VHH binders against WD repeat-containing protein 38 (WDR38). Designs and how they scored, part 5

Target 1, 314 residues: WD repeat-containing protein 38 (WDR38), of Homo sapiens (Human) (q5jtn6)
Amino acid sequence: MNSGVPATLAVRRVKFFGQHGGEVNSSAFSPDGQMLLTGSEDGCVYGWETRSGQLLWRLGGHTGPVKFCRFSPDGHLFASASCDCTVRLWDVARAKCLRVLKGHQRSVETVSFSPDSRQLASGGWDKRVMLWDVQSGQMLRLLVGHRDSIQSSDFSPTVNCLATGSWDSTVHIWDLRMVTPAVSHQALEGHSANISCLCYSASGLLASGSWDKTIHIWKPTTSSLLIQLKGHVTWVKSIAFSPDELWLASAGYSRMVKVWDCNTGKCLETLKGVLDVAHTCAFTPDGKILVSGAADQTRRQISRTSKSPRDPQT

## First folded at step 19 (VHH)

Design gd55 (from y4 with G56D)
Fold by OpenDDE, look of step 19:
Structure gd55 (fold): chain B 314 residues (1-314), chain A 120 residues (1-120)
Amino acid sequence: as target 1 above (314 residues)
Amino acid sequence: EVQLVESGGGVVQPGGSLRLSCAASGFRFDDYAMSWVRQAPGKGPEWVSSISGSEDSTLYADSVKGRFTISRDNSKNTLYLQMNSLRPEDTALYYCARDTSRYGPEWDKSSQGTLVTVSS
């Protein structure tokens, strides 16, 4: 059990991305970390080369602010959610809109792809979760149960389940194997505020971040809370498991990025002062942490922070 | 253009009550959570309370729990903050903020807020 020296997180690179016509509401890294997406109040989605900071493309189409965006796991597609009540599917290589998904009655706040990139889930202020076929653009299922806006979602690694987080402070686990007419869900209760972010681990653990400043790690199969992570001083905005599931990274509203030990629940490291608001954090396959968010008061620029928690500070 | 106009501030004695209002325009009001933020003299901004667009969920800072009530009227595009049992430490400029859920509370930079002064 190599009591590995808590890897000191060092900020290696900070890059700024500008040229948005409005504030940035969301950012997402491609699976390989080479590309960054940003959704803006100007109704556009921007693609950036992560290393150089070069703008690759600006894509219009939404008639309202883009609230959320995500790449598909295979990296070929991305989706955007908007206040215009639609979700758009885009081809990454062509930088073209493939589908406009219509069905929501209010602002769409979150989208997530299934691991096989064949399904898309969306949720928003209409308190509805919609499952979509990515290829056809057809709505497959309507999931109803939350008492307030859906703010976060993620598929389980096996594609059997969908987790959604809501302003109602609950996480719902939806069993997608259930045959129509009704998809059953299990509610995970424990948070006391908006569930702002969700992420599954590779093994099927679920982490939830909340405006109650805590992170919960759940075992969804038993609906059990395994660990509560306390330490953020403001709202948690983004979370991600390391590939080996030993670590969890979290980013908050208070310019803090934290790395946690998933087994002990201890905060291993806190990075301060890099971002005012974090939109997303992710692990690269090699164990680096990427964080994007607003770095200045203008909120129009996104900074990228890369840290390797495993690299010994030589 | 997004506009948020705060009103209802004033001078009250400790233990007194005030009701703040915020008139919102320039966006679909019910698609946004709304928040109150305050800034005391010499201090940074402090989050006070938030309410979801659907009005079903409310959140409060520990410092104001049990004393303040946030509400909204979507038909009037108005946000409210009922403040009871006011304390000197509640003295601040209060701002209404649109919460994008992603960015957190955003108040109109052009807004001067509404001043609440609690003094004996």
Scores: ipSAE 0.438, ipTM 0.753, lowest interface PAE 1.5, mean pLDDT 87
Fold by ESMFold2, fold request of step 22:
Structure gd55 (fold): chain B 314 residues (1-314), chain A 120 residues (1-120)
Amino acid sequence: as target 1 above (314 residues)
Amino acid sequence: EVQLVESGGGVVQPGGSLRLSCAASGFRFDDYAMSWVRQAPGKGPEWVSSISGSEDSTLYADSVKGRFTISRDNSKNTLYLQMNSLRPEDTALYYCARDTSRYGPEWDKSSQGTLVTVSS
């Protein structure tokens, strides 16, 4: 087999997605990569077909800027979080708002779905994490303990746990298995700045990206830091594990997207492009990297695909 | 819509102090982290400091830690930077930005910045 030196990344497609009525604050790819969501300062969420760049819908309803958007893992729903202190749940196929989740006292900055798409977590400037039943729209739990805004979240795919990241520079791991009014959590300390993004791997490792320009990979079951990824010259904005867990992609608040070897911590590739700031990076199931970000002062989104640095079977 | 107006710059001797202000309008100020960025002549932009909307968390570049203090007054929609023990390498155009603003060479075109010159 090969020596383990990865293939050089190549940009294969660049698509431009129309002009929004305001700055784009967040973007998200559908699980299969066929659809791109964008959340805008104009209070709308836009849906785009990734390959063609065709606008599929423009959905209003929020009375303030949309700060974050995310697909459910099954691809049937998406959620949007807003400065209007609400989360909205939407049906992808019908382009229709199903629920307005009210309870936050300040801007909502992150949402995430449980792996079975039945629960939603939200957090923001009120320093509270809320868990919601997706079907009923009822708040299930209120999780408190962070000392500043909740900026990132992700559910574990292997155990019933939620990770949240905050401006207080900590990651909290909330054990959701206990049915009590007080939810147990453990704090992962080591970052020195805002925890802007979180991503679980399929096996349950956790990556955290920070405004301290580093990425930490943790093993939550032992509460141990496994490796630090250093090399970004700007704050980290988005991270994603490859499906085989060998690689991690990361985007900073810049044109730079990096690919890392998860075992050695070495930066294997750096992709530089036309966008001014990346909002998101993701892996497709077949290992391609998708990147979306602003190219024209946040009024234009660019999506592109790049081949995975490795092709272990072909 | 979004406007950021910097003031408080000037010429000061090495070791001196200045206080910069940034007046913000067109958005709900306390829902955003705010940053100071500087650009020296002939150089690209350099991040200086950031503060959370709650004022509980602050971040500083290594080059300014211990000398600069970021603060905000959410009731006046104003961001501040207290700069002490100024050095010639702090000479730059200083401007403010929201946390969702570009981290690139042209932060927010609605802002002209405020010039700080440290010279004897």
Scores: ipSAE 0.474, ipTM 0.752, lowest interface PAE 2.7, mean pLDDT 81
Fold by OpenDDE, fold request of step 22:
Structure gd55 (fold): chain B 314 residues (1-314), chain A 120 residues (1-120)
Amino acid sequence: as target 1 above (314 residues)
Amino acid sequence: EVQLVESGGGVVQPGGSLRLSCAASGFRFDDYAMSWVRQAPGKGPEWVSSISGSEDSTLYADSVKGRFTISRDNSKNTLYLQMNSLRPEDTALYYCARDTSRYGPEWDKSSQGTLVTVSS
């Protein structure tokens, strides 16, 4: 079983995205990695071509800072969350706002789409999770249970479940299959600080990143902690599974990106980047890691780490 | 413009107490988690404590846990740090920081901070 030498990750390309009227709070890659979204304190969402760095569009509408943004899995839509207590749904192709979702009473801090892109979940400082119908813009469910702000969320790809992370240091798994108005949740406990990011694997494992500087990989169906990843020196901000679920990328503060073996829990590589804060990590289909975040108050840098092809030793 | 103004620093003997304040303006205070960061002479910045916008959750560095208490008054746009059982190693410039989700444990370099000196 050739313990394949962990491919040395190298920073291949760094791009800076400017022209924001304020600090950038969030960034997200499209599913194909071709487009980048950025949400800014200026109340606007920006669309960028990832490769060229070209600004595609600037979209206003929010009356407060944009705190979070995310593409739909099908890549046709994206959502933005704002301090103005609203979520906006946008058409990517038309660069047009389709819906304004109103219901939150405080700043909305996170949004996520269901795998089929038909539902959207939002959460924020009002300690509420709201489930929305994407087409109609109607609120479908109100999920209450967290003791503090919702800071992260992700839908399961295999089961109709939603995971949410909170300042209360817990992860809740909401079973959305229940027909009853009261949606039950399972609490995953183990972290000791804010749950800053959540990511499901394709098979249904759940990774959580926290301000406690650790990453947990869970089996949500059994509420079991499988592995704890330790090694970050500062807070974790973003995590992503590789498509094959063999690797997990994590990024946070202090310019560090880590790659982990999901089976052993070992840190395979630590890369020092240029980003002061990482907003998002993503794997490309070809195994590259995309990281976007803020380097300075005014400049976002996307760093691409490529796996050096295993030189076939002839 | 976002403004953070720290106050309450001073000279205290070991075992003494101080209460720091941070007056915030230029943003909706309750929409942001707030933090205290300190920088000792010759050392890098160190995260001290954070509090959620809802005031329901607090976090502390191990070095200050059990001795320091972070709190906030959203109606007054003010952040507090009660420091008890002070030690010489607590000597530092103390800064308040906004939006820890964005900047993490980094403090706003534009703020003046408030000096805490613990000496016999």
Scores: ipSAE 0.872, ipTM 0.936, lowest interface PAE 0.5, mean pLDDT 90
Fold by ESMFold2, fold request of step 22:
Structure gd55 (fold): chain B 314 residues (1-314), chain A 120 residues (1-120)
Amino acid sequence: as target 1 above (314 residues)
Amino acid sequence: EVQLVESGGGVVQPGGSLRLSCAASGFRFDDYAMSWVRQAPGKGPEWVSSISGSEDSTLYADSVKGRFTISRDNSKNTLYLQMNSLRPEDTALYYCARDTSRYGPEWDKSSQGTLVTVSS
């Protein structure tokens, strides 16, 4: 059920989304910001119209909690990852499951699409990264090297590489350009805890968020750490680059969303709202910030907050 | 329903030791990272330690490093916190939590926590 509770400063719109049969574990905005997905402990993925708060569908099929969900970059598909050890691939327009991807031996914790929407990467507690062909549903590659669960992933927009983040506190960069069976990877070390989120910028920089309460910005081509962003008082859960790559938004297991200058590493703004826990943050194409998370009315409600953008010229 | 039941608290002298337990039910325990959180009298919640579902990775707050050890037994659905070299500032109500849980007071809606008191 939809009810609005206004947030404090800098929040322009807040919508509450109810009717989940369990705790919400993940949320994702469509590329155009018009839809919100929520993945729940009840094994369902819910689709919502962001502006109205209308429930568009509730999709069952998973036999365990949904841990993660994401849209394809072209907006035609979404994927859900679950404790039932499967990834499901769904048609957004038809609201139907197209594929059930089986192969993981434990809970799947992250899923990401390649920039062309033709490949899907998944990872979880079995310490395996799997690449899948979206069209056929066939597993293309099995990537092994992490020493603990895969908790985050993202594809590079500029080269054929995949970044994965793990409980082993490392980020691995997998070079998928090689056609040999031995896919090489490089480890980015520096974090001291779980790598809970990853995001590539459009130019190929990589941000990593961690339970060590920091965000690192890397240049993956040189394996160089460029900037550490410190200031979160809780674990980092979600990060996103602005479309112009001048800002980074970050959300933690807190009511706070932070906006950072990517070049200086300075925190420009801290936004508080009605959220108890933010699940995700994203930028719209016009540079506004969308945030979703749980509120204290029920743990099943999601809200959207406004951006507070700054001119990035320095 | 997910249930987490903490036990093992008590009163100890400074420098003493305690072992806390958390019995979990209602979910597949080894698919979740687990944490200990504490709340001292009159203060907000403070994260103490976390452990991965594989048991291979642990994380500690700076205030407890070297003194506390988190562990789990996935076959028994039980999380542990071994607390050594206890200090008066460790006095708090201790809760366990899943990695999907929030920080804050709502963590205790279905549980009482277990009280640890360190006094001379």
Scores: ipSAE 0.485, ipTM 0.756, lowest interface PAE 2.7, mean pLDDT 80

Design gd55 (from y4 with G56D)
Fold by OpenDDE, fold request of step 22:
Structure gd55 (fold): chain B 314 residues (1-314), chain A 120 residues (1-120)
Amino acid sequence: as target 1 above (314 residues)
Amino acid sequence: EVQLVESGGGVVQPGGSLRLSCAASGFRFDDYAMSWVRQAPGKGPEWVSSISGSEDSTLYADSVKGRFTISRDNSKNTLYLQMNSLRPEDTALYYCARDTSRYGPEWDKSSQGTLVTVSS
């Protein structure tokens, strides 16, 4: 496996996505990278063709700003979270709302799907995590333990566990194998600020990004901190593991995207982009890095940057 | 429309104190983390402090830790910054922000800010 140092990251392609009626709060790529979602202050979710930049659909329904959106792992569904205290489930192909999930008492700030796309987790300013059945729309579990807002979440791909990150600077690992009502959690402590993003690797490692400008890689099964990644000059907003788990990409509230060696903890590359805030970064199946976020002062334009860490700078 | 109006700035001697206020309107105030950012003459914007919507968590830049205190009153839609032990290097225009997405060299000032001058 040619552990070759990825070539210097350069911006290869920038696409601007406009036509929002308000500021863009969140963006998410489909698993194949072909579609982009954007959530806006105007209460709408937008679907885009990633390569062409074409608007596919604008979906209303929320009565408040959309704060977060994410695709299901199978790419057939997506969910949106809103200040209207609801989560909406949508069909990608039909561009229709399937379910409105009601239960939160304050703004919902994050959503994530289980690996099989059958469950959805949500969290927000009410300090509650809710587990939902995707098909029925029923709440399955209420998870309480965080001392502040839930801002990030991700399901483990290897065990029936959910990770949540909070303004309380902690990560909770929830064991979902337990029978209700008693769901136990383990707390991962070490960060000193808001946990803005979480990402599991395929093997079950957990990365957390924080406003303390650091990234932690954890072994959740032992609650052990493996590596701390230092180098960001501003808050971390998004992180993603490469498919082979050799690399981690990170972005934040600076125009910088960083690629890290997961084994050594060293920053391999830093890309200077055009984004004022990066909402999301992801690896495509072919190893390309995609980043989306707000690039203009009005936060109404989102740029896409794609680069293969293996491609030399042309 | 989102509106943020800062007040409480003024001239103070080194070692003095000021309390800044930010009146917010046009959004559900308690569903947003709030921040203070400052910009000194000839310098770029600098993040100062943030507070969660629930008031349970606060964050500070190293330059102001132990001297500044951020707080909020959600019932009044108001953000505060208590500044103690002020130093000449604290001289800046102070802005409140709903988020830090606009933080950087191209800081979009949605408000006029309030001027704090620390001088002998």
Scores: ipSAE 0.875, ipTM 0.935, lowest interface PAE 0.5, mean pLDDT 90
Fold by ESMFold2, fold request of step 22:
Structure gd55 (fold): chain B 314 residues (1-314), chain A 120 residues (1-120)
Amino acid sequence: as target 1 above (314 residues)
Amino acid sequence: EVQLVESGGGVVQPGGSLRLSCAASGFRFDDYAMSWVRQAPGKGPEWVSSISGSEDSTLYADSVKGRFTISRDNSKNTLYLQMNSLRPEDTALYYCARDTSRYGPEWDKSSQGTLVTVSS
């Protein structure tokens, strides 16, 4: 009886404001949606309570810009990746650094946790993917094959596989079930630009977002492209599947968030962000969409070529 | 402070060539992908080209592919755009941007840009 238009989508806009000592490079929602992380050029990770917008803590330790941050699926940990070539692993509840993971030779640009929260993957400009044991902090594997920086990653929820996305415009699917590999991966080709974000669905479909302004939905088991989502006017920054796998939310490098029908590829809704920079979208377990916008006043400085405007109150 | 300063624009006839430069400072240039974006009078911004921090990957809009070449010199913190076979449609203000910059119709200028005018 439905016309294909969603009856209701519950959307919560989460704003974080103006306490960063530099530009915000990354944000991430906790799995339950109650906490937001922001990673900054100032080398700090900030934690925010999403309901109130209250800053909970500011964590230093990185000696360079934080490029990416991500929660573990169980919500007990988060990881941060930095231009200082390290990944830091943090206890959410105690707000303390547990591990500093050293091994990368260039900036680390992505981190992701395995579904059981026991492994962590990292990648960056050294073109290497590293797997780490979360409990011990030891590196488990080094995966090489991408021709340029690793910019995105996600673990499959259904099989022991990792997806990585790269500036080489490909997605690699790494089969982690093999204990002693020579390099073993499938490549998903089709994008024409950087793979900026990846998200597995609960059933194991994979979405990839790209600087080519498209989102691709793949079936990794057959290496096949199922559908292209076209319509973003900007590079894609963040994507998320709904828990029922009917919808995909995507944020661009702008104020714009789109909601898509995963089966038809139709854009069902375009949501304007509250404030610009690094919009992140996620779904709560009950199907609400969370959308974040950054309000870092230091990032909004533009080299002025004209007179300073004044607020005209008359 | 992050600074991007564009130069090399000017007036050129159709079919001509021009080379743009972007001097970068205030950040580790190698750790960022870089892009050129242009804005024609009365139109929204249009992405032109991007290059990875490793220099191994380049990307071009369909409208400029085969005519423009993006490059970078990481030792000099400088981004370049070689523009060949210029057309009147290439007339625009050209800006450089790093990978944390906004892109698309809501892109805000991070600098003054450099003007390219292609006319007889």
Scores: ipSAE 0.528, ipTM 0.757, lowest interface PAE 2.1, mean pLDDT 82

Design gm1 (from y4 with D99E T100S S101Y R102T Y103R P105Y E106P W107F)
Fold by OpenDDE, look of step 20:
Formats: sequence, structure tokens, C-alpha cells
Structure gm1 (fold): chain B 314 residues (1-314), chain A 120 residues (1-120)
Amino acid sequence: as target 1 above (314 residues)
Amino acid sequence: EVQLVESGGGVVQPGGSLRLSCAASGFRFDDYAMSWVRQAPGKGPEWVSSISGSEGSTLYADSVKGRFTISRDNSKNTLYLQMNSLRPEDTALYYCARESYTRGYPFDKSSQGTLVTVSS
């Protein structure tokens, strides 16, 4: 039972990613952590070199705010969702738009790639989830069941399932192996307000954040609530699992980012950001936390410092 | 172009009430959570309240909780802030903003704000 000394989180170095023409609505790291993607209210997607903080490219094309963006798991593509009712598929290397996915009738709020990078899911204010073929750009399936806006989506890493979170306060798990009509496999109920964010852990746990100021960690396979995280004083806006699944970071409509122990449900640390509001949080592959906010087009990187046991000076 | 036009500000005595309005245009109003932010003289911006797009979930700063009520009419593209039991410390320029929870300036540059003065 290696009593691993609880790694203390310390803010070491803050990197700022600026030059957006509007609020940053979404941020995502490439799978290798070398590139950072940001979507902005200005309708553009930005690519950054993570280490240097250098802007690599600014990509226009959307005619409305970019609400969400994600890299494909293979790192070759990324997708952006916009208030212009479209999803755009982009080539990372060429920094070019490959496809414009049309079908949504209202703002698209979320986009996610399947683990094999072959499918894309999108959801939005039209209460619809659409599955797309990445190669052809064709819509494969329409998933209907939510009663309000879909704000978040993520594919299971272990099973052929998609999770969606909605302002109807429910999480739906969609079994994608089932032939049309795709019926929600299960609904996870427990939140009392809008679900704003959700994410899978690498092992297949599902976390959801809500405007009820709580975070739920679920075991989707059993439809069981494992832990409820309480402590936020504002709406939860973004959540992310650490790569080792030991920690969960959460950001809300405040300057505060909380880090939670996934096993105990205890808040390990509350980080006060330089930003007035933290809209998004993410982990780098090496376990660092990135926080982005609206007012200061600045992203803060928080690094985990392992306290080396002080050798007793004899 | 996104436009937010605040109104309803004025001079009121301590303990009085005001109702602020924000008329929104140039975007799909019902697709956005909306917020009120205020800036007092000589102080930085302060978040006041937020409301969701459809269900009407609300959130308030501790300083205004129990006194202020945020609401919206999507059919009129209008955001409201009912302010009761006003205090001198509530004196500020009030702004409405889209999906903005910032203590900073709202990103919507078109917003001029409405002045609330609480003075005896």
C-alpha cells in the first residue's frame, strides 16, 4: 500500500495565451500536449504552441461564436462547434477547413470525437445529437431524447457509448451498437439544474458538472452515482480528469478552480486564478492544469509540484 | 452586430427599488445565458447575477443575494434586474452581458450601461 505522499498542487509558472478578439469559450490540448486549441467568441479558432505560448494560426470561417473545440484522438484533426449552427472539421497540419457539417438548426454547443477518430458527435440548442462520419462528412445518426439544450458530449473510452449532458438536468448514455432508432441506453438523473459539462476518465468513469454547483462522478455501466462533489459556490462550467484519474479539476463562473480527490471526494485545493472568471479547465498529458477565462484572454498553467521528502539532515 | 442597451437606472434613496432592463439585438438571445455586471466609481467591475437561457436558473453575488432578482423575457429579447432594498454601496454603472461572468468589462462593446445612484 504505497502511502503515496499526496502531491501538493502549486502554481509554478503562469503562461498567458492572448490575442483573441473575444472571450475564450473552449480550450483543448492536443493528445501529445504540444498544441493548444482555443475557440473564441470572435468566431475564430486559435492554435498555440503549448511550450512557447506562440500563436501558430488563427482560423476564421465560422460566422458566429465558436462554442466548443476538440482535437481528434489521433491528433490529425480538430473540430469546432459554433453558434452559426455548423460544425467545422479541420486539418491540424495544414490548418485548413476540410468539412463544414450542416444539419443543426440552432447553436451547436459541443463536439466530440470517437476514440478511433472516425466519428464525430455534436449537440446543441436544437436538443439533437448528431453523429457524423469524419471522412465523408455525412450524418450517420440523429439521436433524440433530451428535452433541452445539449451542452456537453463525450465518447466512452472503453465501450461504444456516447454520453451527453443537457440543460434538462440529465445525462444520457447512448449505446451506439444499437441499430436505428438509437434509443438512450440509460438516463443518469440526480442533478437539479443544468448540466454544463461532462467528461470520461480513461477507465470509463463519467463526471458531470452542473449549475446546481455540484459535480457527480458516475459509473455508467451500473448507472450508479459514486461521488457527489460539493463545494462550489457558483455554477460549474468545466471539468476534467487528470490523466492518472486521481484528480478532477473543476472551474466555474468564478476565479476559483477546485481540484478534487476522485476517490475520497474531498476538495484537495482551491486555486485562485488571476482571471476574473474561469470558463474552462483542462489537464495536460503531464498533469498540469490549464485554466482559461473570459476577461483576460489569458490562460494560466498550474503545475503539480511533488514535495520531495526532505532528507533528514543528519 | 450585437447590441445591448441598458435602461432603468436613476437616483433612489436607501431602501428603495429599481428595475433595470437590457434590450438585446443582433444575436439569438435565447441561446445565451445572460449576466449583470456593475462598476462602482473608483472600483473594478463586479459580477452581480446570471440567468440561464431556457430554464431560468439564477445565480447571485453574495452582496446582492436576497435583494436582487434577475429574470428574462425571451419573446422580447429583454433581460431584467429587479433591485430591492438598495444600499449606497449598490451605486454603480450596471451592464448586461452575454455568457459573461466577469468582474471585467463586458465583451459586448456596444453596452453603455445604466447608472444607479443610491443616496440619501
Scores: ipSAE 0.388, ipTM 0.722, lowest interface PAE 1.8, mean pLDDT 86
Fold by ESMFold2, look of step 20:
Structure gm1 (fold): chain B 314 residues (1-314), chain A 120 residues (1-120)
Amino acid sequence: as target 1 above (314 residues)
Amino acid sequence: EVQLVESGGGVVQPGGSLRLSCAASGFRFDDYAMSWVRQAPGKGPEWVSSISGSEGSTLYADSVKGRFTISRDNSKNTLYLQMNSLRPEDTALYYCARESYTRGYPFDKSSQGTLVTVSS
């Protein structure tokens, strides 16, 4: 029997950012939360100081819309993926493009950094996952097996594995521990629509969010589904585990952010915010939830929403 | 300029068939998933079907499975919906939409719509 106080989720701060020359397709917080990165249909990546809202730089180079952007975990680099079929690596401090990664034959829709910031995974409409060495820019591996576009990816923090999610409604777990050219994978089946987001917990559990409006929590080592989270009324777009792994935050293509008990699958809290689409949600170490994305379909802006659930007692 | 224009609507008897088309321009069509959405009288918008950009993987709402077939011709930048075994409850304004991953709803561009009426 639980006797704790129920969790309460509150919206504390909202900031709007503008000046994009087209719609914003992706946003990401720096690891320290001081910078917000946005990728736009105009082919530029924008950097913003989160507290002031000051535009720090606008970086061109892509010859087509930017579809995805992310910081490296160490905060020194960021990557952008584009319909121009390239990934660009950028130096954060210098605000300069370091490398253009060419190899994809169709739009690149996802990038993710390994936890040590030394590898980058990319995927898109050519159904290929590519692994790149960040330092040299060389392609290390080509991973083939998905039957449709790759829309999401994340590296495991505990083992050398990569998860990828696809329009084919499967998650593939690629075992990168083998040093041979052949890379084996296992498929996680159960979703009935696109896998839009993936998130590993610190202990190596995997959450997947889908256009089927559900979130699945998996144990990748056994390829087993542990629990399904149902309750979103829209497609799921972004998920994050709490650092203690007791909670999962999720945001959809709607104004709602939900907090879930990972063990029971119960939705503990729903908070309606100002965002129409969440690009990213994350837990800070002190338990706050940061969410960024687009608000109001007619505005070519992004917003940041900070939400802070209270600690429940157990 | 991104443009989506649909055609093929009309009046049909129950059990009949129609084929809708949607011509796209102003973007690289095969980079986007495309959807059909309908809005029946007195109801809000309802997702009908989606198709991926390159592989042609399809998804259908439960209400239309086995009766409707979505397809695309990327060489002509055209999306299709073949509607068979039509029922009066399929009466709606049908429009095509380009999928978006950055909006509160999954679509960032949609057509004006073509009316499908299923009646005797």
Scores: ipSAE 0.011, ipTM 0.444, lowest interface PAE 9.4, mean pLDDT 79

